# Ledger of designs, part 37: VHH binders against q07589

Target 1, 356 residues: q07589
Amino acid sequence: MSRILVIGAGGVGVITALSLWLKKESDVSLVVRSDYDRVLKHGYTIESCDYGRLEGWRPHHIYSSVEDAASAADNQGYNYIVVTTKNIIDGPVNSRVSNIIRPVLEKNKELHGPQLTTHILLVQNGIDIEKEIWAEFPREQYRYTVLSGIQLIGSTKIGSGHISQVGQDHLSCGAFDPQDAAAIQAANDFVRMYSNEGQNFVEFDPRVRYSRWKKLLYNAAINTSTALVGLDVPRCLEFGVNKKSTEIEVFHPAMREIIAIAASEGIIIEEEFITMFTEITRKKVFKPSMCVDCEKGQLMELEVILGNPIRIAKRNGVATPTLSILYNLLVLVQAKLKERKGLLKFDEKTATLVDE
Short names: E, the ipSAE of ESMFold2; O, the ipSAE of ESMFold2 at other seeds; V2, 0.75 times the mean of E and O plus 0.25 times the DockQ between their complexes.

## First folded at step 20 (VHH; framework vhh_7qbe_3)

Design u1 (at its last look DockQ between E and O 0.94; V2 from the best seeds 0.82)
Fold by ESMFold2, look of step 20:
Structure u1 (fold): chain B 356 residues (1-356), chain A 116 residues (1-116)
Amino acid sequence: as target 1 above (356 residues)
Amino acid sequence: QLQLVESGGGLVQAGGSLRLSCTASGSTESMGWFRQGPGKEREFVAVIDSSGGKTYYVDSVKGRFTISRDNAKNTLYLQMNSLKSEDTAVYYCAARGYSGRSFDYWGKGTRVTVSS
């Protein structure tokens, strides 16, 4: 039975733990922060379009920190670390993915040396998210694989210990290195362990890099634009000049720029996806995740969604006029959020940033 | 490990044509062309997938340049028509490996000069 640690107890993380738990093929642990005591005492209340209503539900184990989860590994360790937290590389250092997973990876190394390969599954948005892991954990010192999870799910925490899932769970899981046999096997094993036939949809992704660039059409153009203005997608489309200008002058140009950047990295995305991503959300009155994060006062996944593609574009000589405007305005929104959280200070006497 | 060698550069009059070649020492995933004009940074020009079935061109060359490949010869081509003075550059062949995250293999370049 695989031992799986899920890190992040938001809507995505809790449903991830539930899906693994229901399959009865895994020993499922979840790291729960602010809700720990309530979940320990009462369990979760879950209202799921996939799994129905559950009351008092807990995974096999819950912990209040990753450090505690690592200490409880006994002499077994964890086969999988599933990261469902937001990836905010411009945020606090302790929120960096490498720092979040380090206690478990160090414990596995202590227990097993090179004999246990740790499978790190990143269920997070963006591109180049695996680079931090490779940089921080040299391959000669650690034995691990890095897996990609692209999840389409409508699941939110609506109260302490209370999860509402209104969008069906679709997970695509694959290896960031398509030539790494161990990673491919681990991804296929995870698909099997996560699949609840008739209730969710889970598939192996043989082209992770392509899939992440393709999803970035939506994330870099629509997710960002809605976050900037605080509107759902239908309003962004209908409020445009002649009900058209935001579609043809913002969304589509941003998506074309992403296609150009992906092409400069050797990945060709079909132009028909521009229309597909625009139309799939035209009649759905909901706010995408970055818009929701901004409304809740949470930092955005700005760098992995916009910053990383723009840095690639600069390196490869690809023009990004639309993405650059969106990025620079959202940098200001992110700074405003950081200032309100006390992570940034502006000296109003000198009109300068104190914490440069 | 993989070696890329460009050829076919030269001097051509504006409005003329030129064909570049790039021979790879082995098989590749996607291949592409970049260029670097005098005093400028290297910039992306065009890419072709491993099968040769899909291509992408930057707007400045679309309709004038054609990228193609012959996998039996491990050779990439760039047919450049209706050349303009702004096309003057060193042209670099680039390739992705099958584990590659980006274009990891580069040639040393071939010079194209478009005279007024």
Scores: ipSAE 0.780, ipTM 0.934, lowest interface PAE 1.1, mean pLDDT 92
Fold by ESMFold2 at other seeds, look of step 20:
Structure u1 (fold): chain B 356 residues (1-356), chain A 116 residues (1-116)
Amino acid sequence: as target 1 above (356 residues)
Amino acid sequence: QLQLVESGGGLVQAGGSLRLSCTASGSTESMGWFRQGPGKEREFVAVIDSSGGKTYYVDSVKGRFTISRDNAKNTLYLQMNSLKSEDTAVYYCAARGYSGRSFDYWGKGTRVTVSS
C-alpha cells in the first residue's frame, strides 16, 4: 500500500487527501498547520460538488509539521510527497518547496538509502517549478522522481477545518522528464490511486511541458489581471472600454506573449486557445485563485506564473510589453501584501525599506 | 553529446533569398532558429515541432521565412525570402532534447548579411 504525504491543507490539499482516501489504495497523511488542533478534535467539514458533504472527516494521519510526519514514518518512509502549497519563490525561505520536503527526503534516505525512490508530485501552478528540486537534491545523493500535477479544481478553505469545492476535481498527472520510466510509472500509479470513477476526472499527462504552458495562457493573462483589480472575469470584460478593451488590449496580448515565449522554448501552443480561455470564463461570475489569494491577504504565485516566463523571454529575446506591465504592478501588490504580513518593513521617516 | 552545425549563410541583396541548413548529430524534439544582429541581443525567430507538423514564427518574419525539417537527415532548414537589411544577423540553430526543458543544444551560428 503506498504511503502518501500530502503537504498543504488548503482547498486543493484537503480534497487531494480525500480523493486518495476514498479510493482505499493508499495510506494517506496530511500536514495541517494552523488548523491542526481543530481538525484533530473535530475533523473536516467538506462540501464537495464531486464527493458530497462530509462531516468529521480525517485522513489516516494528520501532522502539524512536515518534520513530525517524517519522524512518524516507522521505518517505512513515504512513497509519494504531494505538494499542494502555493509556490511562493519570493516568500519566506522556509516556505520554499525544497526546504518543505527536505525532512522527508532525508528520512527516506536514512531509512532505505537507494532502495526507496521518493515520488515528488508538485500540484502547483506555473512553469519551471521543478528546477528548484533538481538543483537542491543532486541525483547521485537522492533517489527521487519529480511529477507534475495540473489541478483544475475549484476548492477553497472557507474556515478552520471547512472546505468548499464548487469546481470539479480534474487532475492531470505526468512526469516532468518524459524519458524517465520510473517517473512515468509513478505518475500512472498515482492516476490509478486518485481515480474515483464517476466522481472525478484524472488522467496521465504525456506532455507535461505543453500542458503547463497551455494553462499559463489563462494564469498569466486572466488570473493575474483579476488579482490586480479584484474583479471576477465577467466584470473585467464588461467594465472595459466599450466592453472590449480588457479582452483586446489585456487578455489577448498577454496570451499571445505567452505563446511566443513557449515557442521560444520549443513548445508550440495553438492560438485557438486564446479565445477558448476567454470564452469559457466570460459568463462565470467566479474569482480566479490568484484574485482570491490576494483578497485573503495571502501572497500570490507571482514568480512561477509571470516572473519565470518573463525571465525566459529576456533570455530568448521575446518581447513582453503586456506581461511586463502586469508583472511590475503585481510586484507592488505583492510587496503591499508582504508589508501587511510583516515580511517587509518600510521606514516612513526615511522613505526607505528597513533591512532585517 | 548532440551537436548542431549551421550552413548556408552569406551575402545577399535586399529582396533576395537564402536557405539556411542545420545538421544535428542525432534525433531531437523541437528545433528552432535564433538570430543576433549587430550590437543586439540574441532573439527568437522560429520553431518547428518534432514531427514537422507545427510551426511558429515571430511577427517580423511571418510570410517571409519558412522553417522545415527532414528527420531522415536530422536536418533543419530556414528558407528566407524577401530579405531586408534588418535580417542581417548571425543565425543560430537550436534543438530541444527529449528530456530537455528548453533549447539546450546550440550551433555556433552562420552569418547572413543583407546589403542595400
Scores: ipSAE 0.784, ipTM 0.935, lowest interface PAE 1.1, mean pLDDT 92
ESMFold2 (binder alone), look of step 20: mean pLDDT 88; pTM 0.899

Design u2 (at its last fold request DockQ between E and O 0.94; V2 from the best seeds 0.82)
Fold by ESMFold2 at other seeds, look of step 20:
Structure u2 (fold): chain B 356 residues (1-356), chain A 116 residues (1-116)
Amino acid sequence: as target 1 above (356 residues)
Amino acid sequence: QLQLVESGGGLVQAGGSLRLSCTASGSTESMGWFRQGPGKEREFVAVISDSGGKTYYVDSVKGRFTISRDNAKNTLYLQMNSLKSEDTAVYYCAARGWSGRSFDYWGKGTRVTVSS
């Protein structure tokens, strides 16, 4: 039975843990921070379009920190680490994925050496999100694979220990390295362990880099724009000049720039997806995830969604006039959020940023 | 290690044509062309998929340049028509490996000079 640690107890993480738990093929642990005592004593209340209503639900184990989860693993370790946190590389250092997973990887290395391979599944947005893992954990010193999880789900935490899932769970899981047989097998095993037939949709993804660049059309153009202005997609479209300027002058040019950047990395994305991603939420009065994060006062996944593509574009000589304006304005929004959270300080007497 | 060797560069008058070739020492995923003009940074030009079925061109060359590949010969081509002075550059062949996230293999380049 696979031992799985899910990190992140937001709407995505809790449903991820529930889906694995319901299949009855894995030992599921979840890291629960602020809600730990509440969930320990009363469990979760879950209202799920996939699974119905659950009361008092807990996975097999809950922990208040990753460090505690790592200590509790003893000589058994974890076969999978599923990271469902937002990837905020410009945020607090202990929020970096490498630092989040380090206690588990160090424990596995210490107790199991070459005998336990840990499969790290990144259920996070963006491109180049696996680079930090490869850089921080050299393969000659650590035994792991890195897997990609692209999830489309409408699930949110609506209160302490309360999860509302109103959008069906679609998960695509694959190996970042398509030549890594162990990673491919681990991704297929995860698909099996996560699949609740007739209730969710999960599939193996043989081309994860293509899939992530394709999703970036939506994320880099629409998720970012809605976050900048605080509007859902229908409002962004209807409020435009002649009800057209937002898609013609913002969404489509940004998406064309992403297609050019992907092409400069050898990934060819079909232009038909520009229209597809513009239309899929045109009639949904629903704020995309980055907009929601901003409204909650939470930092945005800005660098993995927009910063990384722009840095690639600069390296490859690809023009990004639309993406660059969006990015530079959103950097200001991110700084505002950081200031509110105490992560950034501005000295109003000198009109300067206080040095970090 | 995969090796890439460009050829076919030279001097040509504006409005003329030139065909670049790039021979790879083995099988590749996608392949592409980049160029670096005098005093400029290297920039992306065009890419072709592993099978040759899909292509992408930057706007400045679209309709004038054609990228193609012959996988039996492990050779990439760039047919350049209606050349302009701004096309003057060193042209680099690039290839992705089958595990690569980006273009990891590069040729040394071939010079193209377009005279007014």
Scores: ipSAE 0.798, ipTM 0.940, lowest interface PAE 1.0, mean pLDDT 92
Fold by ESMFold2, look of step 20:
Structure u2 (fold): chain B 356 residues (1-356), chain A 116 residues (1-116)
Amino acid sequence: as target 1 above (356 residues)
Amino acid sequence: QLQLVESGGGLVQAGGSLRLSCTASGSTESMGWFRQGPGKEREFVAVISDSGGKTYYVDSVKGRFTISRDNAKNTLYLQMNSLKSEDTAVYYCAARGWSGRSFDYWGKGTRVTVSS
């Protein structure tokens, strides 16, 4: 029976743990930070469009930290690490994905050496999110695969131990390396363990790189623009000059630039997706995730959504005038959020940033 | 390791045509062309999918350049028509391996000079 550690107890992580738990094919652990005492004593209250209302629910195990989860592995280790946290490369160092997963990888190595392959599933937005894992954990010293989870779900933590899932869970899971047989098998196994027929939708993704670049059309153009201005998608479209300028001069150009960048990496995304992503959200009065994160005072996934594509563009000689403006304005928004959270400090007397 | 060898570069008058070829030592996923003009950084030009069914071109070459491939010969082509002085560059063949995240295999390049 696979032992699965879910890291991140936001709306996505809790529903991920619940979906695995309901299937009854895995041993499910969840890392619950600030809500640990509340969840330990009372469990979760979950209102889910997929699964109905649950009260007092817990997965098989909960831990207050990844370190505690690793120490409690009980000589078996974890087969899967499922990372559902936001990937904030420019955030606190201890929140980097490589640092988050290290205690588990080290424990698995200590217990089993090369005999246990750790399957790391990144349920996070963006591109090049797997790159730092490969760089930080040499394949000569660690046995692991890296899997991609692209999740479309409307699930939010609305209070301590309280989760509201309004949007049905759609998960696509695949191997970043389409020639890695172990990763492909692990992704297919995860699809099986996650699937609750008739209640959620989960599938194997044979073209992870294509899927992630395609999703970037939405994320790099719409998620970012709404976050910058604090508006839902319909307002961003309707408030444009002649109800057209933001679509024609911001959204579409940003998406075309992403298509060009993906093409420069050998991934061809069909241009009809520009219209598709614009239209699918035109009448949906809700704020995309980056906009929500910004309103909550939380750091944005800015580097994996905009920074990484722009760096690829510069390396490949692809012009990104629209994306570069969006990125640099959002760098300022991210700095404002960091200042509010105490992660950087500006000295108003000297008008200079105080290095931490 | 996969090897790529370009050919077909040379001197041509503005308005003229050239066809570049690139032979790969084995099968590849997508393939593409990049170029580096005098004093400039390397820039993306065009890409073609593994099957040859999909292509993408940067705006500066759309309608003038045609990328194609012959998978039986492991060969990539770039037909360059209506050449302009700004097309002067070393043209590089690039390929993704089947496990590759990006274009990991590169040729040494072939020089194209567009005169007058």
Scores: ipSAE 0.810, ipTM 0.943, lowest interface PAE 1.0, mean pLDDT 92
ESMFold2 (binder alone), look of step 20: mean pLDDT 88; pTM 0.893
ESMFold2, look of step 21: ipSAE 0.774; ipTM 0.933
ESMFold2 (binder alone), look of step 21: mean pLDDT 88; pTM 0.893
ESMFold2 at other seeds, look of step 21: ipSAE 0.780; ipTM 0.935
ESMFold2, fold request of step 23: ipSAE 0.770, 0.789, 0.740; ipTM 0.933, 0.938, 0.924
ESMFold2 (binder alone), fold request of step 23: mean pLDDT 88, 88, 88; pTM 0.896, 0.899, 0.898
ESMFold2 at other seeds, fold request of step 23: ipSAE 0.763, 0.770, 0.765; ipTM 0.932, 0.933, 0.932

Design u3 (at its last look DockQ between E and O 0.97; V2 from the best seeds 0.00; counts 0 for: loop humanness VH .163 < .165)
Fold by ESMFold2, look of step 20:
Structure u3 (fold): chain B 356 residues (1-356), chain A 116 residues (1-116)
Amino acid sequence: as target 1 above (356 residues)
Amino acid sequence: QLQLVESGGGLVQAGGSLRLSCTASGSTESMGWFRQGPGKEREFVAVISDSGGKTYYVDSVKGRFTISRDNAKNTLYLQMNSLKSEDTAVYYCAARGYSGRAFDYWGKGTRVTVSS
């Protein structure tokens, strides 16, 4: 039975742990930060469109830190590390994915050497998110695979130990390296362990890079724009000049730029997805995740969604006028969030940034 | 260890046509063309899928250039029609490997000069 450590106890992470737990094919551990004491004492209250109401629920194990989870692995270690945290490259160093997962990789190596391959599943938005892992953990020293999880789910933490899932779970899981047989097998195994027939939808993704570039049409154009203005998608569309300017002058141009950047990397995304992603929530009054994060004062996944594609565009000679404006305005929003959190300090006497 | 060799560059008058070729030493995933004009940075031009069924062109060449491939010969082509002086550049062939995230293999380039 696979031993799975889920890192991140937001709406996505808790439902991920629940889905695995219900299938009864894995030993499920969850890292719970701020809610640890509450969940230890009372468990989770979950209202799920997929699984119904649960009260007092816990996975097989909970820990207050990744370090504690790694220490508790004893002689067994973990087969999977499932990372559901936001990937904030420009955030605190201790929140970098490589630093978050390092205690588990070191413990697995200590316990099993090359006998245990660690499967790292990144359930995070963006492009090039696997690069940090490959750079920080040389294959000569660590046995691991890196898997991609693209998740469409409407799940949010609505209070301490309270999860509301109003959108059904759809997970696409695949290998970042499509020639890595071990990664492919691990992705297929995860699909099996996560699948609760009739309740969720889980599939193997044979073309992870295509899928991530395709999702980036929505994320780079719509997730970003809604975060910038603090509006749901229907409001963004209806408030535009003649009810048209947002899609014609913002969403569509940004999406076309993403298609061009993907093409410059050898990935061809069909233009009909521009219309599909523009229409997917036109009549549904929901704020996308980046808008919600910003509204809650949380840092945004800005670099993996906009920064990385723009850097690719610069290298490949692809023009990005729309994406560049969105990115540079959102850099200011991100700095505002960092200042409020004490991560940046502005000296008003000199009108300069203190620490950078 | 994949090798890419471009050919077909030359001098042509504005409005003329030229066909570039790129021979690969083995099978590739998608393939594409980039170019670098005098005093400029290298820029993306066009890409074609591994099967040849899908293509993408930057706006400045759309309708004038046609990218194609012959997988039996491991060869990529760029048919360039209605050439303009701004098309003057060294043209580079690029290919993705099946495990690659991006274009990992590059040719040394072939020069195209469009006069007047």
Scores: ipSAE 0.775, ipTM 0.933, lowest interface PAE 1.2, mean pLDDT 92
Fold by ESMFold2 at other seeds, look of step 20:
Structure u3 (fold): chain B 356 residues (1-356), chain A 116 residues (1-116)
Amino acid sequence: as target 1 above (356 residues)
Amino acid sequence: QLQLVESGGGLVQAGGSLRLSCTASGSTESMGWFRQGPGKEREFVAVISDSGGKTYYVDSVKGRFTISRDNAKNTLYLQMNSLKSEDTAVYYCAARGYSGRAFDYWGKGTRVTVSS
């Protein structure tokens, strides 16, 4: 039975743990930080469009930290680490994915050496999110694979131990290295362990890099723009000059730049997706995730959605006038959020940032 | 390791044509062309899918350049028509491996000079 550690107990992480738990093919552990005592004593209340209402639900194990989860696995280790946290690479150092997963990887290496391969599933937005893992954990020293989870789900923590899922779970899972047979098998195994027939939808993704670049059309153009201005997509489109300037002068140019960047990495995204992504939420009056994050005062996944593509563009000689403006303005928004959270301090006497 | 060898560069008058070739030592995923002009940084030019069925060109060369490949010969081509002085550059062949995240294999380049 696969031993799975889910990290992140927001709406996504709890439903991920529940989906695995319901299938009864895995031993499911969940890291629950601030809500740990509440969930330990009372369990979760879950209202799910996929699974109905559950009261007092808990996975097989809960832990208050990744360090505790790693210690508790002394005898067996974990076959999978499923990361459902937002990837904020410009955020606090301890919140970086490599630092979050390190206690488990170090414990697995210490106790099992090369005998245990740990499958790291990143259920996170963005491009090049696997790069940090490969850089921080040399493959000659650590036995692991990195898997991609591209998810569409509407699930939110609405209170301590309370989860509301209003959008059906669709997950695509694949290997970042499409030539790694162990990773491919692990991704297919995860699809099987996660799939609850008739209730959720999960599939194997044979072209992870293509899928992530394609989704980036929406995220880099629309998710970012809505976050900058605090508006849902229909308002962004209707408020534009002649009801056209937002799509013609912001969304479409940004998407064309993403297509050019992907092409410079050898990945060809069909231009018909520009229209598809522009239209898919034109009549949907709700705010995309980055807009919601900004509205709640939470840090945005800015670097994995905009920063990384722009850095690729710079290296490959691809012009990004639209993305660069969006990025640089959102860097200021992110800094404002960081200052509010105490992660940046500005010395008004010297008009400079205080050194970290 | 996969090797890429470019050929076909040379001197050509503005308005003229030139065809570049690049032979790979083995099978590749997508292949592409980059170029580096005098005093400039290397820039992306065009890419073709592994099957040859899909292509992408930067705006500055659309309609003038055609990328193609012959998979039986592991050879990539760039047909350059209506050449302009701004096309003067060293042209690099690039290829993705099937495990590659990006273009990880590069040729040493072939020089194209477009004279007025």
Scores: ipSAE 0.753, ipTM 0.929, lowest interface PAE 1.2, mean pLDDT 92
ESMFold2 (binder alone), look of step 20: mean pLDDT 88; pTM 0.895

Design u4 (at its last look DockQ between E and O 0.91; V2 from the best seeds 0.00; counts 0 for: loop humanness VH .163 < .165)
Fold by ESMFold2, look of step 20:
Structure u4 (fold): chain B 356 residues (1-356), chain A 116 residues (1-116)
Amino acid sequence: as target 1 above (356 residues)
Amino acid sequence: QLQLVESGGGLVQAGGSLRLSCTASGSTESMGWFRQGPGKEREFVAVISDSGGKTYYVDSVKGRFTISRDNAKNTLYLQMNSLKSEDTAVYYCAARGYSGRSWDYWGKGTRVTVSS
């Protein structure tokens, strides 16, 4: 039975653990930080459009830290590490994915050497998110694969130990390296272990790079714009000049720029998706995830959604006037959030940023 | 180790045409053309999918340039019509391997000069 460690106990992570647990084909561990004591004693209360109401639910194991989970691996280690945390590469060093997963990779290596391949599933937004893992864990020293999870789900933590899922779970899982047979097999195995037929939708993704660039049309144009203004998509569209300027002057140009950047990387995305992504949430009165993060004072996944594509564009000589405006304004919003959290300080006497 | 060799560059008057070729030593995934004009940064021009069924062009060359490939000959082409002085550049062929990581292979470039 595969041993799976889910890292991140927000709305996505808890439903991920629940879906795996319900399938009854894996041993499911979850890292629970702030809610640990509450969940240990009372379990989760979950209201799920996919699975109904559960009370007092726990996965097979819960831990208060990744270090504790690694130490308690029962001399077996973990077959999968599923990362559902936000990917804030401009955040604190201890929040970097490579640092979060390192205790498990080291423990698996100690217990099994090259005989256990660790499958790292990144259920996170953005592009180039796998490159940190490849850079930090040389293949000469570690045995692992990196898998992509593209998840479309409406699930949030609404209180300590309380999860509300109002959007059906749709997961696409595939290998970042399409020539890595072990990764392809692990992705297909995860699809099987995660799939609850008739309740969620799970599929193998044979073209991870294409899928992530395609999703970026929505994330780079709409998640970013809504986060800047604090509005749901219908309001952004209806409040525009003549009810048209938001899609014509912001969403569509940003999406065209993403298509050009993807093309400059050899990935050709059909222009019909510009209309599709503009329309998919036109009548959905709720805020996209980056907007929600900003509203709650949480750091945004700004670099993996906007920073990385803009850096690619600069390298490849692709113009990004719309994305650059969005990015530079959101850099200011991110700095405001960091200042509130004590991650940077401004010296008002000198009118300068205090750096280390 | 894949090798890419461009040819077909030269001097042409404005309004004229040139056809660039790039021969690969083996099969590739997507292939594309980049260019670097005098005093400018390298810029993306056009890309074609591995099967040849999909293409993309930057706006400045749409309708004037046509990218194509002949997979039996492992050769990429760029037909350049209605050339302008702004098209003066060294043109580079680029290819992806089937690992799909990035532009793994680059040619050494071929010079296109558009007079007047």
Scores: ipSAE 0.694, ipTM 0.908, lowest interface PAE 1.5, mean pLDDT 92
Fold by ESMFold2 at other seeds, look of step 20:
Structure u4 (fold): chain B 356 residues (1-356), chain A 116 residues (1-116)
Amino acid sequence: as target 1 above (356 residues)
Amino acid sequence: QLQLVESGGGLVQAGGSLRLSCTASGSTESMGWFRQGPGKEREFVAVISDSGGKTYYVDSVKGRFTISRDNAKNTLYLQMNSLKSEDTAVYYCAARGYSGRSWDYWGKGTRVTVSS
């Protein structure tokens, strides 16, 4: 049985742990931070469109931190680390994915050296999210693979230990390195361990980078714009000049820039997806995830959605006038969120940031 | 290690045509062309998929340049028509390996000069 550690106990992470647990082919551990005591004593209450109502549910193991989970691995370690947290590169150092997973990688290495390969599944938005892992963990010193999870699910933590899933779970899982046979096998094994026949949808993704760049059309143009103005998508479209300027002068130009950047990295996205992503969102009174994060006072995945593509564009000589404006305005929104959280302090007498 | 060798650069009059070639020592995933003009940074020009079925061009060359490949010969081509002075640059062939992590392989470049 594969030993799986799920990191992040929001709506996505809890349903991920539940799906794995129900299949009965894996040993499922979940890191439950602030809700740990409540979940330990009473379990989760889950209302799921996929799995029905559950009360008092726990995975096989719960831990209050990744460090505790790593220590408790005894002499066995973990086969998979599934990261479902938001990827906030510009956030606190302890929120960086490499730092989150390091205790498990070090423990696996201490216990088994090269005999245990750690499969790191990133269920997170954005592009180039795997590069931090490759940079921080030289393959001469660590045995691991990096897998991509693109998930579409409507699942929300609505209270301590309470999860509401109203959107069916769709997961696409593949290897960031398509020449890595171990990664391909691990991705296919995860698809098998996650699949609950007739209840969820999960598939192997043979073209991870294409899939992530394609999704970025939506994320870099629409997710960002709605977050900047605090509006759902139909309002953004209807409030535009002549009900057209938002899509013609903001969404479409931003998406065309993403297509150019992807092409400069050898990944060709068809122009028809520009109108597709606009049209599938036009009539749905729905705030995208970045807009919701901002309204909740939570930091946004700004760097993996906008920062990383813009850095690629600069290296490859691709112009990004629309994305750059969106990015620089959202950097200010992110700073405002950091200030409200106490992560950034401004001295009004000197009009400067306070040194830490 | 895969090697890329460009050829076909030279001097051409404005409005003229030139065909660049790039021969790879083995098979590749996507291949593309970059260029670096005098005093400028290197910039992306065009890309073609591993099968040759998909292409993309920057707006400044669209309709004038055609990228193609012959996988049996491991060769990439760039047909450049209606050349302009601003097309003057060193043109670099680039290829991605099947691991797809980055542009892993680069040629040394071939110089194209478009005379007024």
Scores: ipSAE 0.713, ipTM 0.915, lowest interface PAE 1.4, mean pLDDT 91
ESMFold2 (binder alone), look of step 20: mean pLDDT 87; pTM 0.887

